# VH-VL binders against PH domain leucine-rich repeat-containing protein phosphatase 2 (PHLPP2): the designs that were tried, part 25

Target 1, 249 residues: PH domain leucine-rich repeat-containing protein phosphatase 2 (PHLPP2), of Homo sapiens (Human) (q6zvd8r785to1033)
Amino acid sequence: SHGLAEMAGQRNKLCVSALAMDSFAEGVGAVYGMFDGDRNEELPRLLQCTMADVLLEEVQQSTNDTVFMANTFLVSHRKLGMAGQKLGSSALLCYIRPDTADPASSFSLTVANVGTCQAVLCRGGKPVPLSKVFSLEQDPEEAQRVKDQKAIITEDNKVNGVTCCTRMLGCTYLYPWILPKPHISSTPLTIQDELLILGNKALWEHLSYTEAVNAVRHVQDPLAAAKKLCTLAQSYGCQDNVGAMVVYL
Key: E = the ipSAE of ESMFold2; O = the ipSAE of OpenDDE; V2 = 0.75 times the mean of E and O plus 0.25 times the DockQ between their complexes.

## First folded at step 17 (VH-VL; framework fv_adalimumab_6cr1)

Design e02 (from d06 with heavy chain Y102F M103L; at its last look DockQ between E and O 0.70; V2 from the best seeds 0.00; counts 0 for: pae E 2.2 > 2)
Fold by ESMFold2, look of step 17:
Structure e02 (fold): chain C 249 residues (1-249), chain A 122 residues (1-122), chain B 107 residues (1-107)
Amino acid sequence: as target 1 above (249 residues)
Amino acid sequence: EVQLVESGGGLVQPGRSLRLSCAASGFTFSSYAMHWVRQAPGKGLEWVSVISDNSGHIYYADSVEGRFTISRDNAKNSLYLQMNSLRAEDTAVYYCARDTRFLEWAEYFDYWGQGTLVTVSS
Amino acid sequence: DIQMTQSPSSLSASVGDRVTITCRASRDINNYLAWYQQKPGKAPKLLIYYASTLQSGVPSRFSGSGSGTDFTLTISSLQPEDVATYYCQQYDSYPYTFGQGTKVEIK
């Protein structure tokens, strides 16, 4: 089961969207995703509507987690077409499936992301981050790559004045600085794995991983847990769109 | 059967130009990004350039930018490299290589041509 | 640019030996790493992609491992036909870069 909360904050538009399928691929696995368009609502909605179908097609072509997750992101990036030329979105996708390679575990979790949405696993009561933050601020090596490729870093710390992200789906006009190639990690799930938290940039700017896990670890209703995360972020001063999803494992 | 056949190599004096061609067959050429990769005699591999399936995205190694131009003609199933202002350090076997998907972002190469030798000397 | 450093530059081993080649990236490239085999006078041939996935038609004695910055190509039992130069290549971001190569010979 899962719970999702999304709050507009002080903004008139909600540019965060989410994907949740507790039963995916004929009931064999589950898919969860979060997409943040910053100031555009169009790309998160497109990704919400299409990425599960792309993943379904890619898992039929390969059993390798890295292969089908990377291809899912790259195909989804291409399918944005003209809509993704000047607009971009952070994307985070989590896929849970039976793990036939580990007899001690019945399921595996694979997480892929571009941009600044993050997934955090609660394992034995402790946070385990499963994603990489692709921003100029938090990834100096990505920032250096963009500079080496001769992008202009404006005084507000954005690539050509457009985005703080070094990787996104879309924004193809910023080629070759903004990449759609995701960071991918995979882990077997055990009884110690209690829940998974997905959140956009605004959530994690206001909550530490430990705070988020502690806030929701013993909340029985995942919707209440997700709402608690968003209201905590708002109480700490968040005025931007904030989204949180809590998945019970 | 996927095939890539390079041509146009030869001996050329510094400062002159050459145009390399790569004829593709056995696959839908217009669906793949294509690359040039070179190898100086007795040395390792060096990536040169990429062109996306529709020519909308092109990138060059710093060592050749401004001197080399990659292009493609999808109607002729052909990839090209126009090499201007050639230097001795451009001496190499030049391979055309197929990206494994049609995407313009970095991927690995599943098919390579046989290579064509370019020698830049006196 | 991402520098790819291979070790060793060359090695000599007996038929049946386990051979290990290391490749280190100057930055985190996740799993976007390929291995190629090149025999003299021939074009490179893809062996491994996404760090550990074996290309179709490549013998199972070849395997790859690693992620992030440190990667390994292993030949579990060296055969005479494995005499070649081996290259790693990152494809996380442009420009593509290759390791300097590792020449493998039979003693």
Scores: ipSAE 0.649, ipTM 0.860, lowest interface PAE 2.2, mean pLDDT 90
Fold by OpenDDE, look of step 17:
Structure e02 (fold): chain C 249 residues (1-249), chain A 122 residues (1-122), chain B 107 residues (1-107)
Amino acid sequence: as target 1 above (249 residues)
Amino acid sequence: EVQLVESGGGLVQPGRSLRLSCAASGFTFSSYAMHWVRQAPGKGLEWVSVISDNSGHIYYADSVEGRFTISRDNAKNSLYLQMNSLRAEDTAVYYCARDTRFLEWAEYFDYWGQGTLVTVSS
Amino acid sequence: DIQMTQSPSSLSASVGDRVTITCRASRDINNYLAWYQQKPGKAPKLLIYYASTLQSGVPSRFSGSGSGTDFTLTISSLQPEDVATYYCQQYDSYPYTFGQGTKVEIK
């Protein structure tokens, strides 16, 4: 089961979207996602509507977690480019499926992301980050990468004045500075795994992983949990779009 | 069967030019980014250049930038490397390699030619 | 540029031995790592991609592991036909870079 909350804050539009399918791939798995277009409303909605279908096709072609997830992001990125989309979006995708590799585990979780959306697993009451933030500010290695590739970094810390993210879906014209290559992690799920939290940049700028886990760990209703996270972020001064999804495992 | 065959290698003096070719077959050449990779005698592998499927994107290693030009003719299933102002350190076996993806997501090399030897010596 | 450092530079082992080669990247390369085998006088051959995925047609005695900056190629049971130089390569970002290579010989 899952709960989703999205709040526009002081903005007049919502540029965060989410994907939640408790039954996926003929009911043998589940897929969850979060997309953040920063100031763009269209792109995250497009991804919300298309990315699960792409994933479904890719998981039918490969049983390798890294392969089908990488292909999912690539195909999605290409679709955006072909559609003439010049803007970019953060993208987080979580796929839960039966574990065929580890007999000790019933299910496996694969997480892939570009941009600034993050997934955190609550394992034994402790947060386990499963994503990587790809921004000039939070990833010095990526910052150096784009510099080495002779990118122009503006005073407001944006690649060619467009985005602070070094990896995202879209912005195809900014290759090779902006890459669609996701960070991918895979872990077997155990009895110690309680829940999964998906959040956008604004959420994690205001809540630590530990605070987020502690806030929702004992909440019975996942929707209430998601709302609590967003409300908590706002109480700490979050004025931007904030999105949170809580998945009980 | 995928095949890549390099040609054009030989002995040249420093400062001279040489043009390498790679003939591709067994796959849709126009759908793949292509790379040049070189290997000095007794040394390791060094990436040289990449060209996208439609030639819209081209990148070079710093060591050859401004001297080498990568190009392709999709109608002829051919990849080229024009090497100008050759130096002794350019001496190497030059391989053409197929990228597994489009340039927007360039990846590893699944097929290699057998290479052509370029020797730059006075 | 991303530097790739392999260890050891060379090794000699007996047929049937377990062989391990390591590759370290100067930064996180997000598992975009490939392993190649190059036999004397031949072009490189792809073995592993995405750090741990075995290329089609490659014997199962080859395996890749690791994440982030540290990666390992393992040959579970060394065979005579495995005599070669092995290279790791990152394809996370341009310019692509290779390790210096590991020469594997049979005793």
Scores: ipSAE 0.705, ipTM 0.889, lowest interface PAE 0.9, mean pLDDT 94
ESMFold2 (binder alone), look of step 17: mean pLDDT 92; pTM 0.929

Design e03 (from d06 with light chain Y94F; at its last look DockQ between E and O 0.76; V2 from the best seeds 0.63)
Fold by OpenDDE, look of step 17:
Structure e03 (fold): chain C 249 residues (1-249), chain A 122 residues (1-122), chain B 107 residues (1-107)
Amino acid sequence: as target 1 above (249 residues)
Amino acid sequence: EVQLVESGGGLVQPGRSLRLSCAASGFTFSSYAMHWVRQAPGKGLEWVSVISDNSGHIYYADSVEGRFTISRDNAKNSLYLQMNSLRAEDTAVYYCARDTRYMEWAEYFDYWGQGTLVTVSS
Amino acid sequence: DIQMTQSPSSLSASVGDRVTITCRASRDINNYLAWYQQKPGKAPKLLIYYASTLQSGVPSRFSGSGSGTDFTLTISSLQPEDVATYYCQQYDSFPYTFGQGTKVEIK
């Protein structure tokens, strides 16, 4: 089961969207996602509507987690470019499926992301980050990469004045500075795994992983949990779009 | 069957120019990014250049930037490398390699030619 | 640029031995790593991509592992036809870079 909350804050637009499918791939798995277009409303909505279909096709072609996730992001990215989309979006995708590789585990979780959306697993009451933030500010290695590739970094810390993210879906014209290559992590799920939290940049800027886990760990309703996270972020001064999804495992 | 055949290698003096060609067959050439990779005698592999399927994206290694030009003719299923201002350190077997993606984005190499030897010596 | 460091530079082992080659990247390359086999006088051949995925047609005795910055190529049972130089390559970002290579010989 899952709960989703999205709040526009003081903004007049909601540029965060989410994907939640408790039944996926003929009912044997589940897919959860979060997309943040920063100031763009269209792109995250497009991804919400299309990315699961791409994933479905890719998982049918490969059983390797890294392969089908990487392909999902690349194909999605290409589709955006072909459609003439010039803007970019952060993208987080979580796929839960039966574990065929580890007999000790019933299910496996694969997480892939570009941009600034993050997933945190609550394992034994402790937060386990499963994502990587790809921004000039938070990833010095990526910052150096784009510099080495002769990108122009503006005073407001944006690649060619467009985005602070070094990896995202979209902005195809900024290749190879902006890449659609996700961070991918895979872990078997155990009895110690309680829940999964998906959040956008604004959420994690205001809540630590520990605070988030502690806030929702004992909440019975996942929707209430998601709302609580967003409300907490706002109470800490979040004025931007904030999105949270809580998946009970 | 995918085939890549390099040609144009030979002995040249420093400062001279040479043009390499790669003839592709067995696949839709126009749908794949293509690369040049070189290997000095007894040394390792060095990436040289890439050109996307539609030539919209071209990138070079720093060691050849400004001297080498990669191009392609999709109608002829051919990849080219124009090498100007050749140096002794450019001596190598030059391989053309196909990118694995059926798109303009570059990744790893699944097919290689047998290479053509370029020797730069006075 | 991303530096790729392989170890060892060379090794000699007996037929049937387990062989391990390591590759270290100067930064996290997000598992965008490939392994190639190059036999003497031949072009490189793709073995592994995405750090651990076996290329079609490659014998199962080859395997790749690792994540982040540290990667390993393993030959579970070395065969005479495996005599070659092996290279790792990152394709996380341009310029693409290779390890210096590991020469594998039979005793």
Scores: ipSAE 0.501, ipTM 0.837, lowest interface PAE 1.5, mean pLDDT 94
Fold by ESMFold2, look of step 17:
Structure e03 (fold): chain C 249 residues (1-249), chain A 122 residues (1-122), chain B 107 residues (1-107)
Amino acid sequence: as target 1 above (249 residues)
Amino acid sequence: EVQLVESGGGLVQPGRSLRLSCAASGFTFSSYAMHWVRQAPGKGLEWVSVISDNSGHIYYADSVEGRFTISRDNAKNSLYLQMNSLRAEDTAVYYCARDTRYMEWAEYFDYWGQGTLVTVSS
Amino acid sequence: DIQMTQSPSSLSASVGDRVTITCRASRDINNYLAWYQQKPGKAPKLLIYYASTLQSGVPSRFSGSGSGTDFTLTISSLQPEDVATYYCQQYDSFPYTFGQGTKVEIK
């Protein structure tokens, strides 16, 4: 089961969308995603509507997690077409499936992301980050890559004045400074794995991983847990769109 | 079957120009990004340039930028490399290489031509 | 630019031996790594992509492993036809860079 909360804050648009399928494919797996367009609502909605179907296709063509997750992101990036020329979105996708390669575990979790949405696993009461933050501010190697490619970094620390992100789906006109290639990690799930938290940039700017896990770890209703995360971010001063999803494992 | 055949190599003096061609067959050429990769005699591989399926994205290695121009003609299933202001360090076997089908952004090379030798010597 | 460093530069082994070649990236490239085989006088051939996935038609004695910055190509039982130079290549970001190569010979 899962719970999702999305709050506009003091902005007049909600540019965060989420995908949740507790029963995916033939009912043997689950998919969860979060998409943040920053100031556009269109790309997150397109990804919400299309990305699960792309994943379904790619899983049927490969058993390798890196292959089908990377292909899912790149095919989804291309499917944005003209809408993705000047608009971009952070994308985070989590796929839970039976793990036939590890007889000590019945399921595995694969997380792929571009941009600044993050997934955090609660394992034995402790947070385990499963995603990479693709921003000029937080990723010195990515920042150096963008500088080596002679990108214009404006005074507000944005690529061509557009985004702090170094990877996104869309923003094709800023290629190759902004790339659609995701970071992908995979881990077997065990009894120690209690829940998974997905959140956009605004959530994690206001909550530490430990705070987020502690806030929701013993909340019975995952919707209440997700709302609690967003409310906490707002109480700590968040005025932007904030989204949180809590998945109980 | 996929085939890539390079031509146009030869001996040329420094400062002169040369144009390489790559004829493609056995696949839908217009659906793939294409690359040039070179190998100096006795040395390793160096990526030179890429052109997207519709020519909308073109990139060069720093060592050749401003001197080389990649282009393609999808109606003729052909890839080209115009090499101007040639230098001795441009001496190499030049390969055309195909990027991955359906994913032009995932950039490893599944098929290579046999190469054409360019020798730049005074 | 991402520097790709292979080790060793050359090796000599007997038929049937297990051979390992390593490749290190100067930055985290996740799993965006390919391996190529080049026989003398011939073009490179793709062996492995996404660090560990075998290209169609590649013998199962070849395998790849690793992620992040450290990667390994393994030939489980060296055969006479495996005499070649092997290259790794990153495709995480421009410019695309190759390792310097590892020459494999038979004793």
Scores: ipSAE 0.675, ipTM 0.861, lowest interface PAE 1.8, mean pLDDT 90
ESMFold2 (binder alone), look of step 17: mean pLDDT 92; pTM 0.931

Design e04 (from d06 with light chain D28E; at its last look DockQ between E and O 0.77; V2 from the best seeds 0.00; counts 0 for: pae E 2.4 > 2)
Fold by OpenDDE, look of step 17:
Structure e04 (fold): chain C 249 residues (1-249), chain A 122 residues (1-122), chain B 107 residues (1-107)
Amino acid sequence: as target 1 above (249 residues)
Amino acid sequence: EVQLVESGGGLVQPGRSLRLSCAASGFTFSSYAMHWVRQAPGKGLEWVSVISDNSGHIYYADSVEGRFTISRDNAKNSLYLQMNSLRAEDTAVYYCARDTRYMEWAEYFDYWGQGTLVTVSS
Amino acid sequence: DIQMTQSPSSLSASVGDRVTITCRASREINNYLAWYQQKPGKAPKLLIYYASTLQSGVPSRFSGSGSGTDFTLTISSLQPEDVATYYCQQYDSYPYTFGQGTKVEIK
């Protein structure tokens, strides 16, 4: 089961969207996602509507987690470019499926992301980050990469004045500075795994992983849990779009 | 069957120019990014350049930037490398390699030619 | 640029031995790593991509593992036809870079 909350804050638009399918791939798996277009409202909604279909096609082509996730992001990215989309979005996908590799585990979780959306697993009451933030501010290695590739970084710390993210879906004209190549992690799920939290940049700027886990760990309703996270972020001064999804495992 | 055949290698003096060609067959050439990779005698592999399927994206290693030009003719299923201002350190077997993606974005190499030897010596 | 450090530079083992080659990237490369086999006088051949996926037609005795910055190529049972130089390559970002290679010989 899952709960989703999205709040626009003081903004006039909601540029965060989410994907939740408790039944996926003939009912044997589940897929969850979060997309953040920053100031773009259209792109995250488009990804919400299309990315699961791409994933479904890719998981039919490969059983390797890294392969089908990488392909999902690359194909999605190309589709955006072909459609003439010039803007970019953060993208996070979580795929839960039966574990065929580890007989000790019933299910496996694969997480892939570009941009600033993050997934955190609650394992034994402790947060386990499963994503990587691809921004000039939070990833010095990526910052150096784009510099080495002769990118122009503006004073406001944006690649060619467009975005602070070094990896996203979209912005195809900014290749190779902005890449659609995701960070991918995969882990067997165990009895110690309690829940999964998906959040956008604004959420994690205001809540630590530990605080987020502690806030929702004893909440029975996942929707209430998601709302609590967003409300908590706002109480700490979050004025931007904030999104949270809580998946009980 | 996918085939890549390099040609144009030979002995040249420093400062001279040479043009390499790679003839592709057995696949839709126009749908794949193509790469040049070189290997100095007794040394390792060095990536040289890439050109996307529609030539919209071209990138070079720093060691050859400004001296080498990669191009392609999709109608002729051919990849080219124009090498100007050749140096002794450019001596190597030059391989053309197909990118694995049926897309604009480059990744790893699934097919390689047998290479052509370029020797730069006075 | 991303530096790829491969170890060892060379090794000699007996037929049937387990062989391990390591590749370390100077930064996180998000599993965008490939392994190649190059036999003397031949072009490189793709073995592994995405760190652990076996290329079609490659014997199952070859396997790849690792994540982040540290990666490993393993030959579970070395065969005479495996005599070659092996290279890792990152394709996370340009410029693409290779390890310096590991020469594998039979005792």
Scores: ipSAE 0.488, ipTM 0.836, lowest interface PAE 1.3, mean pLDDT 94
Fold by ESMFold2, look of step 17:
Structure e04 (fold): chain C 249 residues (1-249), chain A 122 residues (1-122), chain B 107 residues (1-107)
Amino acid sequence: as target 1 above (249 residues)
Amino acid sequence: EVQLVESGGGLVQPGRSLRLSCAASGFTFSSYAMHWVRQAPGKGLEWVSVISDNSGHIYYADSVEGRFTISRDNAKNSLYLQMNSLRAEDTAVYYCARDTRYMEWAEYFDYWGQGTLVTVSS
Amino acid sequence: DIQMTQSPSSLSASVGDRVTITCRASREINNYLAWYQQKPGKAPKLLIYYASTLQSGVPSRFSGSGSGTDFTLTISSLQPEDVATYYCQQYDSYPYTFGQGTKVEIK
């Protein structure tokens, strides 16, 4: 089960969207995603509508998590077509399925992302980050790559004045500075794994991982948990679009 | 069934030009990004250039940029490398290689030609 | 540019030995790493992609492991036909870079 909350804050548009399927691919697995277009609502909506179908196809082509998750991002990037030429979106996708090593007894979680949306697992009451933040500010190695490739970094810390992200789906006119290749991580799930939190940049700028886990781990209703995260971020001064999803494991 | 055949190599003086070709068969050539990779005699591998399926994205290694031009003709299933202002350091076996998807967002090189030798010497 | 450092540069081993070749990236490359085998006078042949996935037709004695910056190619039981030079290659971002190669011989 899951709960999702999205709040526009002080903006006149909601450029964050989410994908949640507790029962995916004939009920064998589950998929959850979050997409943030910054100032565009078009790309997050397209990804929300298409990425689960792309994942379904890619899972049938490979049993390797890295292969089918990477291909899901690359195919989804291509399918943006003209909409993805000058627009971009952060993308985060979480896939839960029976464990490859021991499918009879447990599940595995695979997380893939570009951009600044993050997934955090609550394991034994402690946060375990499962994603990488692809931004000039938070990833020095990515920032150096972009500089080495001769991109213009403006004074507001953006690639060619456009985005703080070094990886996104879309923005193909900024290739090869902005890449669609995701960071991918997998972990077996155990009884210690209580819940999973997905959030956009705005959420994690206002809540620490520990604070987010503590705020929700004893909330029985996942929708109430997701709303609590967004409300906390707003009470700490968040005025941007904020989105949170809480998945009980 | 996938086959890549390079041609056009040979001995050439420094400062001269040479044009390499790669003939492709056994797959839908127009759906794949293509690469040139070279190997100096007795040395390791060096990536040279990429061209996307529709020629919309083209990139070069710093060592060849401004001197080499990659191109393709999808109607002829052919990949090309125009090599101008050749230097002794360009002496190598040149391979054409297929990206695993039709785009230059490559994962790895799954098929390679047998290569053509270019020797740049006085 | 991402520098790829292989170790050792060469090795000799007996048939049946376990052989380990390492590859270190100068920056985080997640799992975007491939291994190639090249026999003298031949084109490289893909062995492993995404760090650990065997290419179709590659014998199961080959395996890959690692993530991030440190990667390993293992031949669990060296065979005479495995005499070759082995290269790692990152494909996280351009320019694609290769390790310098590891020559494997039978002693």
Scores: ipSAE 0.598, ipTM 0.842, lowest interface PAE 2.4, mean pLDDT 89
ESMFold2 (binder alone), look of step 17: mean pLDDT 92; pTM 0.934

